# VHH binders against GDSL esterase/lipase 6 (GLIP6), part 20

Target 1, 339 residues: GDSL esterase/lipase 6 (GLIP6), of Arabidopsis thaliana (Mouse-ear cress) (q9c996)
Amino acid sequence: KSSSTVPAIFTFGDSIFDAGNNHYNKNCTAQADFPPYGSSFFHRPTGRFTNGRTVADFISEFVGLPLQKPFLELQIQILNGTSNFSNGINFASAGSGLLLDTNKFMGVTPIQTQLQQFQTLVEQNLIEKSIIQESLFLLETGSNDIFNYFLPFRAPTLSPDAYVNAMLDQVNKTIDQIYKLGARRIAFFSLGPVGCVPARAMLPNAPTNKCFGKMNVMAKMYNKRLEDIVNIIPTKYPGAIAVFGAVYGITHRFQTYPARYGFSDVSNACCGNGTLGGLMQCGREGYKICNNPNEFLFWDFYHPTEHTYRLMSKALWNGNKNHIRPFNLMALATNKITF
Below, E stands for the ipSAE of ESMFold2; O stands for the ipSAE of OpenDDE; V2 stands for 0.75 times the mean of E and O plus 0.25 times the DockQ between their complexes.

## First folded at step 6 (VHH)

Design k06 (framework vhh_5c3l_4; at its last look DockQ between E and O 0.28; V2 from the best seeds 0.00; counts 0 for: pae O 7.8 > 2)
Fold by ESMFold2, look of step 6:
Structure k06 (fold): chain B 339 residues (1-339), chain A 123 residues (1-123)
Amino acid sequence: as target 1 above (339 residues)
Amino acid sequence: QVQLQESGGGLVQPGGSLRLSCAASGFTFSSYAMSWVRQAPGKGLEVVSDISGSGGSTTYADSVKGRFTISRDNAKNTLYLQMNSLKPEDTAVYYCARTGLPYSYISFTKDYRGPGTQVTVSS
């Protein structure tokens, strides 16, 4: 902890970060607000799409800040005049993506709406602009867009290249918008190997004895171009500095060397049912659960275990340039960086 | 046991209208997103439209956007599709489907849809 550690964290994206926003959204059918979600740490459902803490939770702990509250919970408190969000806000919505149509029928909160929620707080002077400039901004999104490209019964109108470019157009808009609202310390994480999630068993053309290579090629295409965008942030946006979290490579090491990281299973969901545990959401009628989630890379059909998130978060926090670059999240968060 | 039953199909001239209904039972209707899916003769399945559990969010295939309207009545456990300005290419069996799992459309198996209702658009 340094005397110049960031005062707050503002978090945007999807389920790697969602601290319970979907629970407070009555239009949303993408939920994890029922047992056994949260059972390994909170001992109750919180709306987090894992058995315990997310990456956003671990980063908050590493910074020395309280775990983040979801914006929609705070919105209720703001209406009643009883909110405290001086240490940051989590806008992330599980199932959301960069493209507006991604899981729209499930009622998720798309990144565009998450940004509007933040903008409204800034315009209403509920967050001081000087705090924003000193704060850490966490972003990760795009896994749901990539997974949905491969859904059956919808004719894709774009090639993989054009679809990824449409996703990156929204990345650029997102960075422009948060910068204009005062963001100066930006951490943007890559996608993990989305083609390895147990839920791929639901896709008619996906293999189950190995990861879905076509999906991972597309995720890597996005990740490479995302890194290019992140690398130019200090030049394009005066006073801003950014890091690229290489989550793909971090997760690939867990899969390549499972025993080193305490995993006995890097393919199947701990909680679910059917092929890979990927044909049924955890907690639905007839689900099965593993004995020790700490030995599993995946908690449910789409999402890592708390243990996996802990390992990812440590690698992002104090890892070397293979994990996060040009410097790690600890360096970004401790105000050691010359603008 | 999940039960879905479509009705309201029939023979209609081009430019005409039909309203499809789907009666649902055996599950908490308002907790699930619902879809209309069609299969034209000799063709594969096509998702026509989706609606969220509350009815607050909808999507449409480009081929029907502006002509079809999906809606639901959660008090009556009923899903609807209003089809206007019908074209011969709209000829298909129309299925009511429970969308099922989050993040996926794979739930269009027989276990998650009704037997269908025939819509025929011809002179």
Scores: ipSAE 0.052, ipTM 0.546, lowest interface PAE 6.6, mean pLDDT 88
Fold by OpenDDE, look of step 6:
Structure k06 (fold): chain B 339 residues (1-339), chain A 123 residues (1-123)
Amino acid sequence: as target 1 above (339 residues)
Amino acid sequence: QVQLQESGGGLVQPGGSLRLSCAASGFTFSSYAMSWVRQAPGKGLEVVSDISGSGGSTTYADSVKGRFTISRDNAKNTLYLQMNSLKPEDTAVYYCARTGLPYSYISFTKDYRGPGTQVTVSS
């Protein structure tokens, strides 16, 4: 009995999806739970690393579900008898990556741990299997892995190719694990142009007058191989369907034709300080904030604005094959998939 | 201007203890998370420990868990690192760093870290 809409959304990944998990992790130093984060929509900080809603939030709205709660919040609420897992769970953690070592010192929740959290719930029968099989699975991660490869005072241990391979190995493990747990509707989003984030100003060898090309090359390398992996999911995993969200291309168009999308600044962070607004986190002492976040591609040193996320989400939801393929999220989230 | 100055480093035998201090000025100390990072000879920069502005949250590298303790005195604008059960592999220059920076705490400008203090663990 397949419903016309998904009953729930399970979300994994990094800050693009994080609904505030890090806020509930006392050992995590990657935080956005202070003003002016969340100022545009929530009118309070929620731990989302933007001025409002993330891509995960918009997708929830498009599907017709309430905004997701972070897993760590839900755990507390469930213990108190005030909530349940009925609408899905957001496991994403800002700062996390595919590799275990990515920002591990910051206390972020890596994808492996996110998956384990989900697995534990499934094994404990806290989520009905039928719901899982009908639910949408959203995955986006890897930008922090790529960015970290270019950190100063770090001697790379792997070639770019080997490094990307290690990332993709985890992607394969991730897909395998969620499939075994009942995932059948899978959306995997590519990286954006990581080399264009304002935070590149922190990198001694990165240009500030243009995107860091070397970093974007690596991101593209990952994205290409990721797409190949996603494309074989229906064959490799019987009953599963999957889409590849081409976030890089979407974002690149924003940069190429900013006026078409209402952007006046696609380089600087709306909120922050220093070169490109990338040398200080938003909300910290001495930060500056733009008058209109909707005119900016980037909210803070690393993350897009709500406006950017909205545009991106729309493109992914009902866009064409240039945005998402082989079909869009609307098709994935409904039983109207035409191959 | 942000200023950080580490002290307390030195030579110690394996199993010994040191307490590092970092004096901070030029910013509201309690408003920022702080980190200890270290660089061993021939190795890259490694984050050792982090502490929130209030001191209520702390993180540690796996290699130092159970042995090192990060703390702060906001009234004195001072960050501390108590290092117990020191090992030869802990030998490094230790830096105090302000963590109001992008996700990559390993990447920071000179304005957000001190000059460092040498810690040598040797028999």
Scores: ipSAE 0.012, ipTM 0.369, lowest interface PAE 7.8, mean pLDDT 89
ESMFold2 (binder alone), look of step 6: mean pLDDT 82; pTM 0.841

## First folded at step 8 (VHH)

Design p01 (from k05 with T106V; framework vhh_5c3l_4; at its last look DockQ between E and O 0.10; V2 from the best seeds 0.00; counts 0 for: pae O 5.5 > 2, placed apart)
Fold by OpenDDE, look of step 8:
Structure p01 (fold): chain B 339 residues (1-339), chain A 125 residues (1-125)
Amino acid sequence: as target 1 above (339 residues)
Amino acid sequence: QVQLQESGGGLVQPGGSLRLSCAASGFTFSSYAMSWVRQAPGKGLEVVSDINSGGGSTTYADSVKGRFTISRDNAKNTLYLQMNSLKPEDTAVYYCAKYLGSDWFVPYLTKSDYRGPGTQVTVSS
């Protein structure tokens, strides 16, 4: 564990980071608040879409902070006088994306709303500005946008390029908004190989013996441009520093050299059913579960296992430029920022 | 335009059988996995069964496993659900839809454009 001066972590994004916000949204159908989610670490479901901790959780541990609570939980607890915002807030919502229409009918909290939630707290002076400026901002989203482009019940309205452009427009707006609110330490994570998720089995003409290449092409397209955006943050936003987490490359290495990382299965979901384990969500009626989640890259039809997340987190925390750039999360968390 | 039309529902006694059909048009049926979903009175939509595009892979809810069989005829653009040993708790409106994968995507079925009008199945003595 590295000693860090980071007082808090603010997290935005989708199911990769969601700490259980959706659980507190009664109208949201994107849920992981039932067994066997969370079984490996929490020994209960928390709303995290994995068998244990997420990357955000591991980063919190590396920094030496308690795990961030979901915003919606904190709202309740604060009202009851049982909690505060002292270690940061998780605003992420499973199923959400950069685009407002992404999984709209699932009742997810889009990133625009997540940001508004944060903004409201800042405007109400519920979070000290000094804390905000020294805190880590973790952002990961876009996978649902990319995946949904290929959904059988959705007709694409835009070309792949135009669609990705729309996503990136929201990225720019997001960065602008959090900067104006005081964010100075920013980590933006790329998409993984979305085309390799077990859920691809539901997509028309998606292969089951290999990753869906067309989808990965779009993911790569997004990632490349995202990196460009991240790289200019220090110039465009004075006082801000930023890193690009190269999650795609990290995940690809897991797939290429599974034995090096303790994986025996990098294709199938540990928990689910049907082809690739991707035809049924984990925990739903009829699901099957593997004997050892640590041997699997994917926990459920969309999301990595805790083991995968742990490896990813380590790579991002103290990894080299192949994993994260221009410097790693440890550096981002420990370097003093001069304003 | 995507069109789905369910048929074959009706009133049946407990222990009886029904065979539902879904006629599909307006898309390449053979390229898409398909689902049967149902909505019982006072309950939400639930996935009953899924079948991949080729018909080689199927999933079933535990409540219907061993009793229901999903199949498809791609040449006829038709999805089927053979329902045996029907129970009163199987009473619902049954819909066919493009593959959902789980309850994750059930909310999308609220739009009539993604499902048929449904067929009523009533199991009663």
Scores: ipSAE 0.024, ipTM 0.422, lowest interface PAE 5.5, mean pLDDT 90
Fold by ESMFold2, look of step 8:
Structure p01 (fold): chain B 339 residues (1-339), chain A 125 residues (1-125)
Amino acid sequence: as target 1 above (339 residues)
Amino acid sequence: QVQLQESGGGLVQPGGSLRLSCAASGFTFSSYAMSWVRQAPGKGLEVVSDINSGGGSTTYADSVKGRFTISRDNAKNTLYLQMNSLKPEDTAVYYCAKYLGSDWFVPYLTKSDYRGPGTQVTVSS
């Protein structure tokens, strides 16, 4: 396609992107490599934490590139002499966050390690620097950090403001590091309303008949300050251009106008068990599954359905400034001259 | 039906050691993170230590770090807590507790169904 100009996509973050990295991590217990994950599109588990494609998959399709391989799969294949990095790499790990300790217990790959993995490939000249500078960088994480702030027994002692500032310190470090490694086209997505995930039913102070407002206030605080950081990128980093994906507002519209988007249920997990379907991971002994995942906003206790991801991805790809700003992903990915 | 049974508690002098065990049944033990949780007299529940389902990662409360060691034997469906350098403040009923979401989030402590009856540890000089 004459409109598709980025040669590759490099992806960092958590479960809205993870294409299966956790499966290839021997010490990771955060897994979705078993049925019924992947059943709606791949017809087998791939390690994606949804019933089909993630946001990273849809963006790859919109750009006109193959679906991304997880870095840990490619790393194994390089040792076997059977892979290359020419169209990009997905470093994302479901359950990871901005803070090093977020879900360390499950052995996820924290964003600091994801960045080190990318840096190693660049320093070993396994990715051409000219390709990096023309490529799209996708970043999203922080929901796991904020959810974990509200865990009843190991919650941090920091104020919400101080905790969000610690998260934003890592955002700044992430942008600094990828810029130094050649990144010039950066898309950083906000958090969605994490206080609405079915797994909040495990939190004793969270309501189950409405979203957990305190958690969503904290997510919005992070999102506002993230946008400020993204807006500064073209000034602070010569030659870089960036967009802020307003995922909170995008998802809020699905909850406000569910029928418009094909949803009959925006609160319960399609796959899980207990209150909201939020007390059991999909696919574990005793799980239940809904008849039609396309009618549900949430697939499992924490993650959107493929249908929700498709709607999010369309809004980010060709949406207006309420969805993504200062311009959309289509403009970022297909027009090298736009500032 | 989740069944958890703690053992190994008792009376010990300050500086002493105890090893707690928890026998688990009624669920796939190797699929779930586990915790030791304690309740001192007149106080609420405190998560002492967690271990992930594979045994490769652990956490400890600051008050016990360096003195206590959590471990598990997935072949025997048994959780352990080695308690060294015991202090009077460690006096509590110790409970074995199961996570709901495999390794995700927290041990489920809002209901007694997912913890054992407990074993008393008393550290007294």
Scores: ipSAE 0.498, ipTM 0.780, lowest interface PAE 2.2, mean pLDDT 90
ESMFold2 (binder alone), look of step 8: mean pLDDT 84; pTM 0.863

Design p02 (from k05 with S31D; framework vhh_5c3l_4; at its last look DockQ between E and O 0.08; V2 from the best seeds 0.00; counts 0 for: pae O 4.0 > 2, placed apart)
Fold by OpenDDE, look of step 8:
Structure p02 (fold): chain B 339 residues (1-339), chain A 125 residues (1-125)
Amino acid sequence: as target 1 above (339 residues)
Amino acid sequence: QVQLQESGGGLVQPGGSLRLSCAASGFTFSDYAMSWVRQAPGKGLEVVSDINSGGGSTTYADSVKGRFTISRDNAKNTLYLQMNSLKPEDTAVYYCAKYLGSDWFTPYLTKSDYRGPGTQVTVSS
């Protein structure tokens, strides 16, 4: 564990980071709060869409902080006097995206609302400004936007380029908003190869013997432009520093050299059913589960295993420029910022 | 305009059989995985069975395994559900829907673009 100057971590985004917010939303159908989710580490479901810890959790551990609680849990606990915001807050919501329409019918908390939740706390002086300025801000979202572009019966109204532009517009708004609220240490994570998720088995013309190339092209398009946005943050937002987590490349290496990382299956979900394990959510009636989740890249029809997340997190924490740039999370977390 | 229309429902005695059909139009049917979903009185939506776009992979709820068979004819833009050994607990409105694969997507069934109006299946002596 590296010594860190970071007093807290604030996390925004989707199921990659969700620490269980959706569980506290009774109108949300996007849930992982039932077995066997969380079985490998927590030994109970927590609402995390994996068998154990997420990337956000590992980063917390690397920094030396307790795991961030979901905002909706904290709200309840604070009201009861049993908790505070001392180590940060997880605002992420599984199923959410950059676009408001993304999975809106599932009752997910879009990033706009996540940001508003944070803003409200800041405006109410529930979080010290000095703490905010020194804290890590972790952002990962967009995969649901990309995936859902291929989901509807009807073709989207926007071209792929226009659609990605709309996503990036929200990225810019997000960065602007968190900066104004005091964010100075910002990590934005790229999309993984969304076209490789087991759930592609339900998509139009998606192959099952290889990744869905059209989807990955779109993901790459987004990632490239995202990196450009991240790279200009120090110039555009004085005092802020930022890194781009190259999650796509990291994941691609797992797929290319599975044995190096202990994987025996990088295609099928460990937990699910049907083609690729992608035709049924883990934990639902009739699901099957693999014997060893550590051998699988994917836990369920959409999400990586804890083992995958661990490897990703390590690469992002102390990796080189192939994994994260212009510097790694350890550097981001330990460098002193003069305001 | 995307349209799904179920048919084949009705009243049947326990142990009887029904075959449901779903006519699809307004989209490339063969590109999409499909589902049968049902809603019993006083209960929520339940996914009964799923089939991928090519028909090579199927899933079933435990409650219907061995009794129900999902199939499709892409040339006819039609989805089928053969229901054998019907039980009173199978009584529900049955919907043809875009593949859901999980309760994750159940809210989308409220939209006409994702499912048909449904057909009533009643199993009673």
Scores: ipSAE 0.031, ipTM 0.464, lowest interface PAE 4.0, mean pLDDT 90
Fold by ESMFold2, look of step 8:
Structure p02 (fold): chain B 339 residues (1-339), chain A 125 residues (1-125)
Amino acid sequence: as target 1 above (339 residues)
Amino acid sequence: QVQLQESGGGLVQPGGSLRLSCAASGFTFSDYAMSWVRQAPGKGLEVVSDINSGGGSTTYADSVKGRFTISRDNAKNTLYLQMNSLKPEDTAVYYCAKYLGSDWFTPYLTKSDYRGPGTQVTVSS
């Protein structure tokens, strides 16, 4: 073809990417492998924490690659000595965070372990370094860390600033690690407005008639400093290029102009129960479900609908500098960069 | 309708032991993390310990670490708290509490429907 597209995508982070890793993790109790998860596109549960495709799925489609399988599903093929990693791997685990203890109670796979899984494949020569250097790396994590800061009982003792700095220390380590393993095309997405998720209804100090401002201030603090880290990647890491996906602003537009994006509800979960639909996980005994998930920003008490993920993914793929910068994912993935 | 019933409280001397039980019904017990919560005289509610839905992960308040052990029997729909080396400051009403979001987030303590009526533990010479 007249232009190149990346041969593979390597994906790390949490639920905006997780394609079913938690389902295959016998130690994990954070699950969405039951109805009505997956009802819109797949028409069956896949372990995705939404009604259909995630951001990782849409980006794979835009690149022209098959939807990614979770690493834990492919583990058997690695043990049998045959590799099918020619188009990439998804290591993401819903509920995971930057800090090792984030949702450890549920047995999620933290980013540190996701990186170890990738490192093992590289060290065993199961992925060629030349493929890695040409491939796209997708990263997004931190929402679970910030939400957990505000849980009553056993809250961390660090100030918000110190907690965010601890998160960013892990961001720096993550970038160092993937670069050493060959990463050169890096997309790191910001957090959305985590203080707006329906599950905030479980927090005694969170308002339910508006978003939780203290949580969103903390998310924005992380996002600003994350952008600084992403901006220095080309200087600090010879040969690497990187983009910052401004997911906070993208999501804020959906909330500001809901009708433009097909939303009739940007606050309540389509699937759940209680205040905001945020007091029960979708699919548990007694849950309620909306008539049309495409009209809702949120699918369940914590996670966007497929429709929201589609809109977010389109903005990241071919959007302008307000959505993703210094250039979009299409430019990064096809090496057609216009600065 | 969630029903939780604690038992096993009583009067015990400092250094003694008690074992609390909580019988659960009206929900799928094995789908939910559970907590023991206490209220000492004149104080608010304190989460003493949590156990995830499968029983594989637990947490403890610093004040009880090494002395208390939470456990569950999903076949019998029962939650337990083994309390050893009891101190006068452990004197409280002890409640069994259910998480709302399966294992996600926190025990739901804002509604009495998701905790039992409690069992009194009194540690006194």
Scores: ipSAE 0.604, ipTM 0.825, lowest interface PAE 1.7, mean pLDDT 90
ESMFold2 (binder alone), look of step 8: mean pLDDT 85; pTM 0.865

Design p03 (from k05 with Y108W; framework vhh_5c3l_4; at its last look DockQ between E and O 0.06; V2 from the best seeds 0.00; counts 0 for: pae O 6.2 > 2, placed apart)
Fold by ESMFold2, look of step 8:
Structure p03 (fold): chain B 339 residues (1-339), chain A 125 residues (1-125)
Amino acid sequence: as target 1 above (339 residues)
Amino acid sequence: QVQLQESGGGLVQPGGSLRLSCAASGFTFSSYAMSWVRQAPGKGLEVVSDINSGGGSTTYADSVKGRFTISRDNAKNTLYLQMNSLKPEDTAVYYCAKYLGSDWFTPWLTKSDYRGPGTQVTVSS
């Protein structure tokens, strides 16, 4: 609505952003392209890992841009002469992480490949450099890496500290790469309390009557060091400005004060089965579904509901410094920066 | 009820080969990643190999890479393990195991309902 609002959004990461890339990836078995995914807004599956819109969708709406299309869908549309990248692109792949091996078994698109996809478009002149420099870059990844650290069998041999440092090495490479390709307005969101997801019920050593504290300690370790990296972006990268979205604290408030946010359940999946609803993916044979997803923090065994994503997105868009800092996404998306 | 039945074990000499099969029923086999796991005498469970629900991606323990091949036939609801160049340290009970969360995460072997009764493989002179 401001005449200086960003012209496009480029989105990288995992399921809080994925708009359907996994659906278009024939090698990927991490899917949500079947009912009842998408039922609360789209009234059909779109490949989004929730009942409606993701954080990327809400931010697009707040900026005043169309909902983002996944990169792999746009590739098909280029072949048919029907696509344009002028409003931005969503490269995110649900299940992906910072480390190359994270969920490789499911054929997800790792962050390294997402970055290569963007680089290829820039090098082929399919996105103008001037558009890139004015555009918003959204990044969130790492929950899948940390959850997978705690999987039994073939667990990583690295200490938690070394594993988090390997994750942060990739964060630095990601920022370096998008900056070289023209990124100047960068929003990097922290992890939520990943130890609280219903799927923790699959872990033999995780409690089910409370969040998995060891996992959340690792998430906090990553988040603190991520914030340090984000804080130095304006100094390290001339002309760039960045914000740190404090998703951990935002989500913790929903769990601490559920009634304020319309939640009657902050622990169980609305859609799934077994302990916490966390032992079966939503939509698989034998699944159960709650009456009102808006009352649940979690949609399925791993992912928030649309209502939770809406609350997160509002807090990131126009929240105070406890939610996002040094300023919010509205300020980042509507204020000019020099290149 | 998830039902898994392994077969094809036996006594072989070092360097020999065996092919294990696992017949699956009671669930939509093609929707789930599957594993072969083994338990050597007096040892804990070791995941030998995994295969995703579509059959397109596999993993192997370092101790068996290049010697073992996992495969599946979704039309016949059957999981396979081809074991070549067998060594005495491969002696174990071999179990067929189902993932809980489709392809997500891991087979949950602390519940016996998600693995078969096993088939004995013995490699000795």
Scores: ipSAE 0.524, ipTM 0.797, lowest interface PAE 2.1, mean pLDDT 90
Fold by OpenDDE, look of step 8:
Structure p03 (fold): chain B 339 residues (1-339), chain A 125 residues (1-125)
Amino acid sequence: as target 1 above (339 residues)
Amino acid sequence: QVQLQESGGGLVQPGGSLRLSCAASGFTFSSYAMSWVRQAPGKGLEVVSDINSGGGSTTYADSVKGRFTISRDNAKNTLYLQMNSLKPEDTAVYYCAKYLGSDWFTPWLTKSDYRGPGTQVTVSS
């Protein structure tokens, strides 16, 4: 455990970080609040779209903080006096993206709304500004935007480049908004190889014997430009420091050298059904589950296993410039920046 | 409104063959993955086979591998299940089921609105 002075962690994004917000949204169909989700660590479903902890959870542990509760849970618990915002808040929502229209019909909480939720708390002085300024801000989103671009029932109206530009516009707005609200320690995580998710089996023309290259090209395009945006944060936003988590490269290593990381299967979902385990969500009627989730890169049709997340988190926490740039999360959290 | 109608079921002797069809309407058939599921007496729903929207990817339950073949004709909005070497344990009501497209999280197997009424397959000597 790092002796970090970070008092809290605020997390925004999609299912990669969702700590169970969607569970408390009765109109949201994107749910992981049923078995066997969470079975490996929590021994119950929490709404996390994996068999255990997410990267956000591991970072909390590394920092020495309790796990952040989902915002919607906290709202309830604060009203009944059983909790507060002392260690931060998870605002992430599974299925959400940078674009407002991304999975809108599923009732997900888009990042714009997540940010508004945070802003409201700040404006109401429910979170001390001094705490905000010293806290970590973790952001990861965009995979649903990219994946949805390739959905067969959607006719893309924008070119890949224009589409990515629209995504990045929201990234800029997001950074601007959290900075104005007091964010000074910012970590933005890149997309993984979205084209390699088991759910690609749902897509026409997507290969099942290899990753969907076109999708990964688009993800890389986004990641490159995202990194550029992150790199200029210290100059554009005085007092702010930022890191780019190179999740794509990290994941790619897992795929390239699976045995080094304990993986025996880097293609199929541990939990699901159909081709690649990607045609059915884990836990739904008729699902199948692997014997050992630790051997699988993917837990369900879209998301990594806890083991994968653990490895990712370690790489991001104390890894080198191949994993996270310009310095690692440990440095970001402790203000011990080594370039 | 999504409409699915299975046909082709019936009584067949062990070792026999049947070909099930599912007529689809009320949605863009070619945009959705499809599944055959079955329910045997006293048992729960079992996924028999899946096929993606384009037809290029298929999966089968272990119990039917090598015997059953799922296919689709997107031009005809029809899903097929060729069942060869039928066994008594294959006796069940067979349903075609539609995946929900962008709604990946909805349990399609539990929603009757996305399944047909089913067709009875009985394998008996």
Scores: ipSAE 0.020, ipTM 0.382, lowest interface PAE 6.2, mean pLDDT 90
ESMFold2 (binder alone), look of step 8: mean pLDDT 84; pTM 0.858

